# Designs tried in a protein design chat: VH-VL binders against 4-hydroxy-tetrahydrodipicolinate reductase (dapB). Part 26

Target 1, 258 residues: 4-hydroxy-tetrahydrodipicolinate reductase (dapB), of Thermomicrobium roseum (b9ky70)
Amino acid sequence: MLRLALTGVTGRMGRAVLELAASAPDIQLVCGLIRPARDPHEVAAQLPAPLALTSRVAELVQGADVVVDFSHPAVTVAVAEAAAHAGIPLVSGTTGLSEHDQAVILRAAQHVPVVQAANFSLGIALLHWLLPELVARLPTWDVELIERHHRHKRDAPSGTALALARTLLAAREPAPSPLVYGRGPGTAPRQPGEVGIHAVRAGGEVGRHTVLLATDDEAIEVTHWVQSRRAYAQGALEAARRLIGRPPGLYSLQDLVT
Below, E stands for the ipSAE of ESMFold2; O stands for the ipSAE of OpenDDE; V2 stands for 0.75 times the mean of E and O plus 0.25 times the DockQ between their complexes.

## First folded at step 9 (VH-VL; framework fv_narsoplimab)

Design h3 (from g6 with heavy chain P101D; at its last look DockQ between E and O 0.83; V2 from the best seeds 0.00; counts 0 for: pae E 2.3 > 2)
Fold by OpenDDE, look of step 9:
Structure h3 (fold): chain C 258 residues (1-258), chain A 122 residues (1-122), chain B 106 residues (1-106)
Amino acid sequence: as target 1 above (258 residues)
Amino acid sequence: QVTLKESGPVLVKPTETLTLTCTVSGFSLSTWGMGVSWIRQPPGKALEWLAHIFSDDEKSYRTSLKSRLTISKDTSKNQVVLTMTNMDPVDTATYYCARIDESGWSDAFDIWGQGTLVTVSS
Amino acid sequence: QPVLTQPPSLSVSPGQTASITCSGEKLGDKYAYWYQQKPGQSPVLVMYQDSKRPSGIPERFSGSNSGNTATLTISGTQAMDEADYYCQAWDSSTAVFGGGTKLTVL
């Protein structure tokens, strides 16, 4: 039984992880973190599953085999230090860390295995592995990336799309041309080695990413899509499972799936 | 620079209602994580917490004074208001408002107003 | 309502170490905060979450919390450190302050 501690329990991802973990037979939720000023009873009443709550980070990690973090930078730093001290792995999806914050995470990673990811989709992580393999073997093929998200998503292209694009560019030899962001009136014709990136915003799509590799005669599409945000929570829990027994270090999600 | 400033009457009669306003500057109350507490200190005595309003508009009160206290905020004016009913001479104190920046997760009163002395007298 | 107990006063000579204690039920399971207040001034945060120093607070200030007792330690105490010190903790969304300790630097 994997004993799991959780931060960000009131947040979207924290709640998703909590709900999923509560139904997982191999996971035991042992403790959640709340802010010191908050009433644990009131917070508990709002959670999708029962969870013992503490405001003390040391207590959070004391009975846990792994800590999953979907909170804020300040919490992440404290949790990282506590995890390192307790000798337990850290799964962190917290974004917006400063350089100073990241330094603390790196220090923690010297003592315990740490995985950081902005996106815990196992599928996306595997794409980062698969795409370079394809591109390297098809050096003359045109490469385009199309991402689709719900109408309310503000960032375009998505961070995930940009990350995939970077992976594609890095796999190209010789040095690739800069990314082409969409094409419209006045756009120059496609040049050799270009990678286009396109963003679509419509409906309620959680996230869909398609990489197109094409010649004049044939084409390959590699498409990943998320049917629910539960996929991210699933990925986080899987990361937690896979971190157990790993040596100290800072891991990407890709490192854990390839 | 982040500042808090208390304002309101400096003299209140017994049984009347005290209304204090905390005007904040250098940050917005609409910003996530910005909470404010009221804390008072009778002359020569210890600090006494009265009420808190969290960034999500949740409120908490000192249990012994809950029936007398109301805390609210106006984000458009960047103000937090405390009302205290049925004032008594024993409520004579310097009243402070203090900030909690929840984004730092410390939940510490990191910035205080200068305080305003409220005297309850006939 | 929880009660935090502090010694009412403490005297130290310049250069000596001052230790101000704060005791309360289950305080060991909670974070302690410390505030410095000089006469006629507003309180200033000097320690948060037991042992963390805010920006601008000298390194001679340190904090610990164990066995339901939080301790603020001032090493190499200076004349400017003379003030009232209050401990504080949270309990179910209620902030609780200690009775305060008057630190005199002789």
Scores: ipSAE 0.765, ipTM 0.904, lowest interface PAE 0.6, mean pLDDT 95
Fold by ESMFold2, look of step 9:
Structure h3 (fold): chain C 258 residues (1-258), chain A 122 residues (1-122), chain B 106 residues (1-106)
Amino acid sequence: as target 1 above (258 residues)
Amino acid sequence: QVTLKESGPVLVKPTETLTLTCTVSGFSLSTWGMGVSWIRQPPGKALEWLAHIFSDDEKSYRTSLKSRLTISKDTSKNQVVLTMTNMDPVDTATYYCARIDESGWSDAFDIWGQGTLVTVSS
Amino acid sequence: QPVLTQPPSLSVSPGQTASITCSGEKLGDKYAYWYQQKPGQSPVLVMYQDSKRPSGIPERFSGSNSGNTATLTISGTQAMDEADYYCQAWDSSTAVFGGGTKLTVL
């Protein structure tokens, strides 16, 4: 039985993790962190599942086997210090850490296992492992990346697509692999080693990423899609499970799924 | 950069309603990130917290005064407003507004206004 | 609502250590906050979350909180530290202030 403590309980990710953890037979929710100015009874009544709440980070980590953190940099730093002191692993999805904040996380990782990720999709983490293996064995194949998101997404290419593109480019080193963003009107045949990135915006789809590897005669497509943002919460819980028993260190989500 | 300034009547008659305004500079109340309290101090006496408004418009009030207090935001004027009904001479005090920075986690009153003295006289 | 009790006054000589207490039921389960107020001025935050010092506050200020008592400690007390000091805690979305301690430095 995995005893889980949680931060950011009122945020979208925190609520999703709480809901999934509450229905998981192998997980016992033991405590959540709430800011000092809020009433724990009022907040607990608004949560999708029962959870004892504290505003004190030292109390949060007592009796926990792992802390899952989706909060603010200041909270993440405090939780990392407390987790290291208590000897328990940390799973953190908090972004926007300063260099000073990151140094605190690195120090905590000297004492306990820590995983940091901006994206807790297990599937995407596996693609970062798998795609270099494919590209290394198929060095002459054309590589294209197609991503599709809902009509309201403003950034293009997606952050996930840019990260996958970096992985594909790194796997092609030392060979030149220029990025090509879409293909416009006119004549634009591929240059050798190009990696094309194509952004589709339509409908309500949360996110889909296809890596196409092709020759004249055959092709392989590897597609990951997200049906709901609950996938990220499930990935965080799985990271929490896999972090148990590992030696101190700073892990990527990829490290945990390989 | 963020500053708070209290304004309102200097003199209030018993039974009247007091309206105090905290004008915020250096931060837009239309964005998330700031909670504001009203805190008073009778002459020569201790600080007494009255009410708080969070950035998401949730509110809390001192239990003993809850029926007399209303706190709200006027984002078009970048102001936090306190009303206190049925004023009594015992309510004579300097009234402060003070903020917490919700983007941090401290929940400390790290910025205070200069305060405004409200006298309730018969 | 909890009551936070402070001694009404404390006197120290320059260079001595001043320890200002704030007592409340299970206060150590909450965070304590401390404010300094000089005559005619607004309060100024000097300690938050028990023991954290805001920028600009001298290192001679420190804090602790356990059991029912939080303590603000000023080592090497200076004349400019003479002020009223208030503790504060959050309880049920309300802020509670102590009665204040007048620190005199003679």
Scores: ipSAE 0.485, ipTM 0.788, lowest interface PAE 2.3, mean pLDDT 91
ESMFold2 (binder alone), look of step 9: mean pLDDT 91; pTM 0.943

Design h4 (from g6 with light chain K52R; at its last look DockQ between E and O 0.85; V2 from the best seeds 0.74)
Fold by ESMFold2, look of step 9:
Structure h4 (fold): chain C 258 residues (1-258), chain A 122 residues (1-122), chain B 106 residues (1-106)
Amino acid sequence: as target 1 above (258 residues)
Amino acid sequence: QVTLKESGPVLVKPTETLTLTCTVSGFSLSTWGMGVSWIRQPPGKALEWLAHIFSDDEKSYRTSLKSRLTISKDTSKNQVVLTMTNMDPVDTATYYCARIPESGWSDAFDIWGQGTLVTVSS
Amino acid sequence: QPVLTQPPSLSVSPGQTASITCSGEKLGDKYAYWYQQKPGQSPVLVMYQDSRRPSGIPERFSGSNSGNTATLTISGTQAMDEADYYCQAWDSSTAVFGGGTKLTVL
């Protein structure tokens, strides 16, 4: 049994992790972190599964095999220090850490395994490994990236699409490969080595990313589709499982799946 | 730069309703984990917490004053409002608003307004 | 609700260490917070979550919390540290302040 402690229990990701962990036969939820200004009984009543709650990070990590963190940088830093002191691995999806905050995480990683990721999709992590292999073997093929998200998504292209595009550009030979955003009116014919990136906003999709590799005569499409944000929570739990027994260090999600 | 400013000063008659507005700048009342608290201090006396409101509208009140207090916010105007009914001369105090920072865990009152004097006539 | 008890006053000489106590039932199971208030001014946070020092607060300020007592310690006390000091804790969803300690530096 993997004893799991959790931060951000009232947030969307924290609730998703809690829900999935509660139904996982190999995981025991042992503690969650709450703010001192909240009544733990009131918070516990709002959670999708039973969870003992504390406002103290030392108590949070006590008796845990791993801490899963989706919170704010200040919480992440405090939890990282407590986890390192207790010898407990850390899985963190918190973003927005300053350089100072990141230095604390790096120091914690000297003592315990730590994984940080802005995106806990296992599939996307694997694509960052697989796509360079495809591009390296198909150096003359056209490469295009199409992403689709729900109508309410504010940024375009998606952060996932921009990260995949960087992976694709880096995988091309040392010659520069221009990134082209869409094909507007009067667009010139495709130039050799271009990587096109296209953002679609329609419907309710959480996220879909297609990498198209093509010649005049054939094509390969690699599509990753997120049906629900539970995919990210599942990825965080799997990262927690794979982090057990690893030597101290700072890991990417890609490191854990490849 | 983060600031909070209380409305006033104000003179009220006994039994009247006090309304105080805290205007904030340099941070958003809609940021997850953020909160604003009202704390008062009678002349020469200790600090006394009254109420708080978080960005998700979670509210809490001092138990002994709960029937007299209402806290609310208007995020579009960057304002937090405290209403206190049935004012009495013992309620004469300096009233502060203070920030609870966005971390969602530290829960300190990290930045305070300058305070406003509320006098209830004898 | 819960009572946090502080000594009403404390006097120290410049350069000495001031230790301001805050007592409450099992206070060490909670976080202690400390505020400095100079005459005519708003309170200023000087310590949070027992021993964490906010940015801009000198390193001579430190804190601890164990059992029933939290302590704010000022080493190398200076005249500018003369102020009222209040402890605070959370009881469920409500905040509770101590009665305050007037620190005199003479």
Scores: ipSAE 0.657, ipTM 0.862, lowest interface PAE 1.3, mean pLDDT 91
Fold by OpenDDE, fold request of step 13:
Order: sequence, then C-alpha cells, then structure tokens
Structure h4 (fold): chain C 258 residues (1-258), chain A 122 residues (1-122), chain B 106 residues (1-106)
Amino acid sequence: as target 1 above (258 residues)
Amino acid sequence: QVTLKESGPVLVKPTETLTLTCTVSGFSLSTWGMGVSWIRQPPGKALEWLAHIFSDDEKSYRTSLKSRLTISKDTSKNQVVLTMTNMDPVDTATYYCARIPESGWSDAFDIWGQGTLVTVSS
Amino acid sequence: QPVLTQPPSLSVSPGQTASITCSGEKLGDKYAYWYQQKPGQSPVLVMYQDSRRPSGIPERFSGSNSGNTATLTISGTQAMDEADYYCQAWDSSTAVFGGGTKLTVL
C-alpha cells in the first residue's frame, strides 16, 4: 500500500488526484495540506473524498511514502524541504516557480527523488520519447505538428505543442529545421526540412496533438488526445508509484515512463 | 507597495451600527489566496481578532461576536467592509485591518493598516 | 476557543537574550505567529509558522514551538526591541492572540 500525502487538495488538480487516489486500491491517502486559516472540518466536507487534513508540512509528510503536490510555489518549496527532511519522494505539478524556488527543489532532489512536470500526461511524456525515434529513422519525411483545443484557449500554439516541436527539431539535428507557424498567403509551399506547427481552435476539445510524418506515398500520424483531465491525475499517481525506490534526483515524467 | 487603510466614523453612539472600510492597494482582493481580517485593540489591552474574509468570499467570525459582525468585500473597489451592530462603550478600540498573503499556507498577518480609533460614547 | 497565555512583562538588559513564551493547549500542533507592537504603531509580523522570519527581521529573532509552548527568542537584545509582543495561532478559522508581553530593555 502506497501511503500518499497531498497538497492543493482544494484546487482542480488536487481534487482530481484526491478523487482518483481514493478509488485506487493500492493507494492509501494519509494526509492533505490546508491553510492554517481554514477550518479543517469545513474543508474536509467539501473534498471529493475523506482525507485527514493538517496545516503543518512536517505533519503532512509524516507517515507518507510520497507527497504529491499541486499547489502554489510557496507551498511547493515548503513541501520540498519537508519531503527532503523526511526522506520521501516528491511529485510536483506546481508551475510558476521562481529561480529561487527551483533552486530549493533542486536541493531537495539531492536528497530524495523528485519528479516535476507541467502536466502529467503519460501519453505526452511518451511522445517525447517516441517522436525522436521516428524522426531519426525517417529523416527524409516531412514533419508537421497539429494541435487542437477548445475555442477559448488563448495560447497558440499550446505549450505542449511547442514542447513537442522542440523535441522534433532537436531530433533532426544537425540539419537545421526551421519551425513554421501555420501557413497562409505567401507562406506556402513547404520548404525543405521545415517543421510546421499548427493551432486549431474549435469546439470543446480538451487537447489533441498530432504529429504527421509524410512522404509522397505514405504517412504516419501519431496522435494523442485527452478525453478527461483525469488523465493528468492518473499520470501524477503513476509518477508517484514509479518514483518510489528511485535514487535522489530530479526526474521528468518521461524519465519515469521510459 | 502594498497598503491597507481603515476608514469610517471615529465616534459611534451606543446601540448604533459601526461600519468600517478597509481600502487596499498594491494587490487585488481577487487574487487567489488573499485574505483580510479585522482586528481590534481596546486602549491598553490585547489584540482581538474579529472576522476574516478570503478571496473566494469564505468568511469567519469571532464566535462571541458573530451575531453582531458582518464582513464583506468589494473587489472592484478593493475594499473590505466590517459592520458591527449594537455598539457599546466596551467596543471602544483601535480597529485594524490586516491581510494574509496568497502563499497558501503561511497565513500570517504580514501587512497591517494604521488602525482607526473608534470611540463609542453617548 | 483556545487561550494563549503570555507573561505580561519581561525585562532584559541590552545584549541579553529575551525569551517570550506563549502557552496553549496543543499549541505545538499548530503554527505560532509573533507580532511586535511599539507604542502608537500597528503590529509588525516578526515570526511566522513557529520559526520563519519575514524579510527585514533581524537574525537575532528566532522562534520555536513544541508541546504546549511557543517561544520567541531575541538574542543580543537591543533598545529598539522594546515593545509589546503578541503570539497568535489559528484554530478552526479563528485567529487567537495571546495577552501580549511587554518587553522592557533596561
């Protein structure tokens, strides 16, 4: 039984992780972190599953085998320190960390295994592994990336798409591969060696990323899509499972799935 | 620069309702995790917490005064308002508003207003 | 609601160490906060979460919390440290303050 401590229990991801963990037979939720100024009874009543709550980070990690963090930078830093002190792994999906904050995480990683990711999609993590394998073995094929998201998403291309694009470009080295953002009047036809990245906004798509590798005669599409954000919570829990027993260090999600 | 400033009447008659306003600057009351408390201090006495309001509009009150206290916020005006009914001379005190930051776990009163002295007298 | 008890006064000579205690039932299970208040001024946070110093607070200030007692320690006490000190804790969304300790630097 994996004993799991959780931060960000009132947030979107924290709730998702909590709900999923509560139904996982191999996971025992031992403690959640709340603000000192909050009423633990009231907060507990609002959670999707029962969870003992504390405002003390030392108590949070006590008795836990791993801590999963989806909170805010200040909390992440404190939890990282507490985890390091307690000798337990840290799974963190908190973003927006300063350089100072990150330094604290790195110090913690010297003592315990830490996995840090902007999103915990196992599929996306695997794409980062798979795509270089494909590109390296198909060096003459055209490469394009198409991402689709809901109509309200402001950033285009998505951060995930950009990350995948970087992975693709890196895999094509040493030959330069310019990144082309969409195509419109005056931007076609495709130039040799370029990688196109396209953002589509329509409907309620949570997130879909397709990498197209093509010749004149055949093509491969590698597509990942998220049907539910629960996938991210699942990824976080899986990361927690796989982080156990690993030596101290800072790991990517890719490191854990490959 | 983050500041809080209390405003309202400095003199209130017994049985009347006190309305105090805390105007904040340098931060938004809509920022996740922000909170503001009212704390009073009778002359020569200790600090006494009265009420708290979070950015998500969750509120808490001192139990003994709950029936008399109402805390609210106007995010657009960056104001937190405290009302206290049925004022009595014993309620004479310097009233402070203080914030807790958005750290999500410290919940220290890191910034205080200058306070406003409210005297309850006939 | 819980009660936090502080000694009403404490006197130290310059350069000495001042230890201000705050006692409450199971206070060690909660975070303790400390505020400094000088005459005619608003309280100033000097310690949060037992032992953490806010920016600008001298290193001579330290804090601890265990059992039923939190302690604010001022090493090398200076004249400027003369003030009232209040401990504080959260309990079920209620902030509780101690009675305050008047620190006199002789």
Scores: ipSAE 0.800, ipTM 0.919, lowest interface PAE 0.5, mean pLDDT 95
ESMFold2 (binder alone), look of step 9: mean pLDDT 91; pTM 0.944
OpenDDE, look of step 9: ipSAE 0.738; ipTM 0.884
ESMFold2, look of step 11: ipSAE 0.654; ipTM 0.864
ESMFold2 (binder alone), look of step 11: mean pLDDT 91; pTM 0.944
OpenDDE, look of step 11: ipSAE 0.765; ipTM 0.897
ESMFold2, look of step 12: ipSAE 0.634; ipTM 0.849
ESMFold2 (binder alone), look of step 12: mean pLDDT 91; pTM 0.944
OpenDDE, look of step 12: ipSAE 0.790; ipTM 0.918
ESMFold2, fold request of step 13: ipSAE 0.588, 0.586, 0.603; ipTM 0.832, 0.838, 0.845
ESMFold2 (binder alone), fold request of step 13: mean pLDDT 91, 91, 91; pTM 0.942, 0.941, 0.939
OpenDDE, fold request of step 13: ipSAE 0.796, 0.782; ipTM 0.918, 0.911
ESMFold2, look of step 13: ipSAE 0.655; ipTM 0.862
ESMFold2 (binder alone), look of step 13: mean pLDDT 91; pTM 0.942
OpenDDE, look of step 13: ipSAE 0.772; ipTM 0.907
ESMFold2, look of step 14: ipSAE 0.648; ipTM 0.857
ESMFold2 (binder alone), look of step 14: mean pLDDT 91; pTM 0.942
OpenDDE, look of step 14: ipSAE 0.773; ipTM 0.908
ESMFold2, look of step 16: ipSAE 0.627; ipTM 0.852
ESMFold2 (binder alone), look of step 16: mean pLDDT 92; pTM 0.946
OpenDDE, look of step 16: ipSAE 0.777; ipTM 0.906

Design h5 (from g6 with light chain S92Y; at its last look DockQ between E and O 0.85; V2 from the best seeds 0.00; counts 0 for: pae E 2.1 > 2)
Fold by ESMFold2, look of step 9:
Structure h5 (fold): chain C 258 residues (1-258), chain A 122 residues (1-122), chain B 106 residues (1-106)
Amino acid sequence: as target 1 above (258 residues)
Amino acid sequence: QVTLKESGPVLVKPTETLTLTCTVSGFSLSTWGMGVSWIRQPPGKALEWLAHIFSDDEKSYRTSLKSRLTISKDTSKNQVVLTMTNMDPVDTATYYCARIPESGWSDAFDIWGQGTLVTVSS
Amino acid sequence: QPVLTQPPSLSVSPGQTASITCSGEKLGDKYAYWYQQKPGQSPVLVMYQDSKRPSGIPERFSGSNSGNTATLTISGTQAMDEADYYCQAWDYSTAVFGGGTKLTVL
């Protein structure tokens, strides 16, 4: 049974991980981290599942097989140091680390396995492995990337779509392939080697990404969609499971699922 | 440059309500995990914590004074306000506001205002 | 009711080590914080979370906390270290200060 410690317990992602871990038969929640200036009884009453709480990082990691962290950079670095000292793997989804913070994470990774990712979708991680394989075997096929997100998403194309586009372009090196951002009014025939990227904003979907590979006579579509933000929490828990027994190092989520 | 500045009356009468304003600059009252605290110090005596408020509007008060204290913030004005009812001469003190920084969840009072002396007449 | 007890005064000669104690029931289960206050001035944070030194505080300041006692240690004490020193801890969501220690450097 995997003994799990958790940070960021009051945040949206921390609550999601807590809820999923509490119902997982192979996971035992052992402790959560709160700030020193908060009342643990008040915090525990607001959580979606029971969790013992401490403000001391050394107590957090004691008795744990892995720490899952979705918090603030300064908390992440303190936890990374404690995890490294205790010989405990770390799964971190915290973003916004400074160069100095990142050096602490790298130092911890010299002693324990660490997964650091901005996005814990297992499916997207697998697409980064799969798409180069497809493109390499289909070098002359047209490639288009279509993404759809809810009406409130402010950035376009999505960060996920831009990352997938970079993966597709890298798989077609050394010849540069231009990105074409949508097609405007008028006539716009495709040029050889283009990779089109199209952003759709409608409805309430969390995210959908389709890579289309096509010729005149046939096509392949590879589509990933997220039905719920719980997918990211599930990905974090799976990363925690797969990190056990790995050698010290800094891993991406892709490293663990491929 | 992070600063906090206390303002309010210098002299109050017994039973009156004290209102103190902490005006902050160089940081945002909406920053994740950031807080502002009020601490007082009677002349020649120890520091005494009164209350704090965090960016998510979570509040806490000194237990013995809870019924007399109200803390609030106005992010658009960069202000944190402390109200203390039923003032008494024993409440004569220098009143400080201090920052609880977002960084590291250190929960230290890392930067203090200059303080304002409030005298409650006998 | 949590109480943090400090000695009211401590005297050292320049260059000596000053050790200022803060005692409280099971204080080692909490984080300790330390503030320096010179006459007529606002307090200044000199140690947080037992042993962490803020930027700008000299390396001669160090801290520890275990059992019932936290200690602020100043090695190579200088005349400018003469001040009142307060310990502080969190009792759940409320802060508690010690009574203060007046450090004199003769």
Scores: ipSAE 0.511, ipTM 0.792, lowest interface PAE 2.1, mean pLDDT 90
Fold by OpenDDE, look of step 9:
Structure h5 (fold): chain C 258 residues (1-258), chain A 122 residues (1-122), chain B 106 residues (1-106)
Amino acid sequence: as target 1 above (258 residues)
Amino acid sequence: QVTLKESGPVLVKPTETLTLTCTVSGFSLSTWGMGVSWIRQPPGKALEWLAHIFSDDEKSYRTSLKSRLTISKDTSKNQVVLTMTNMDPVDTATYYCARIPESGWSDAFDIWGQGTLVTVSS
Amino acid sequence: QPVLTQPPSLSVSPGQTASITCSGEKLGDKYAYWYQQKPGQSPVLVMYQDSKRPSGIPERFSGSNSGNTATLTISGTQAMDEADYYCQAWDYSTAVFGGGTKLTVL
């Protein structure tokens, strides 16, 4: 039984993780972190599953095998230090960390295994592994990336798309030309080695990413899409499971799935 | 620069309602996790917490004074308002507003206003 | 409501160590905060979450919390440290302050 401590319990990801963990037979939820100024009874009443709550970080990690963190950067820092002190691994999805904050995480990673990711999609993590394998073996093929998201998503291309694009570019030999962001009237013809990235905004798509590799005669499409944000929570829990027993270090989600 | 400033009447008659305003600058009351409390201090006595409001509009009150207190915020004006009904001379005190930051969930009162002395007298 | 108990006053000679205690039911399960207040001034946060020092607070200030007693320690006490000190904790979304300790530097 994996004893799991959780931060960010009232947040979107925290709640999702809590809900999934509560139904997982191999996971025992042991403690959640709340703000000192919050009423633990009131907070507990809002949670999707029962969870003992504490405002003390030291207490949070006590008795836990792993801590999953979806809180604020400053909280993440405190949790990382506590995890390191307690000798338990940390799964963190908290974003917006400063350089200083990240340094603290790195220090913690010297003592315990830490996995840090902005996106806990196992599928996306595996794409980062798979895409270089394909591209390296198909150096003459055209490569394009198309991402689709809901109409309200402001950032284009998505961060995930950009990350995948970087992975693709890094796998190209020789070094490719800079990314081409879409194509419109007046755009120059495609040049050898180009990688185009395209963003579509429409409807309610949670997230879809397609990498196209093509010649004149054949093509490969590698497509990942999210049907539910629950996938991210699943990824976080899986990361927690796989992090157990690993040596100290800072891991990506890719490191845990490959 | 983050500042809080209390404003309102400095003299209130018994049984009247006190309305104090805390005007904040340097941060937004809409920032997730932000909070503002009112704390008072009778002359020569200890600090006494009165009420708190978070950016998500969750409120808490001192139990003994709950029936007399109302805390609210106007994000567009960067103001937090405290009303206290049925004032009594015993309520004479310096009233402070203080911030708890979003960062780190410290929930410490890290920045205080200068305070405003409210005297309740006939 | 929980009560936080502080000694009303404490005297220390310059250079000596001052220890201000704050005791309360289940305080060991909660974070303690400390505020310094000088005459005619607003309180200033000097310690949060038991032992964390805000930026700008001298290193001679330290804090601990154990056995339902929080302690603010001032090593090498200076004349400028003369003030009222208040401990504080959160209890079910209620902030509770101690009665305060007047620290006199002789």
Scores: ipSAE 0.742, ipTM 0.888, lowest interface PAE 0.6, mean pLDDT 95
ESMFold2 (binder alone), look of step 9: mean pLDDT 92; pTM 0.947

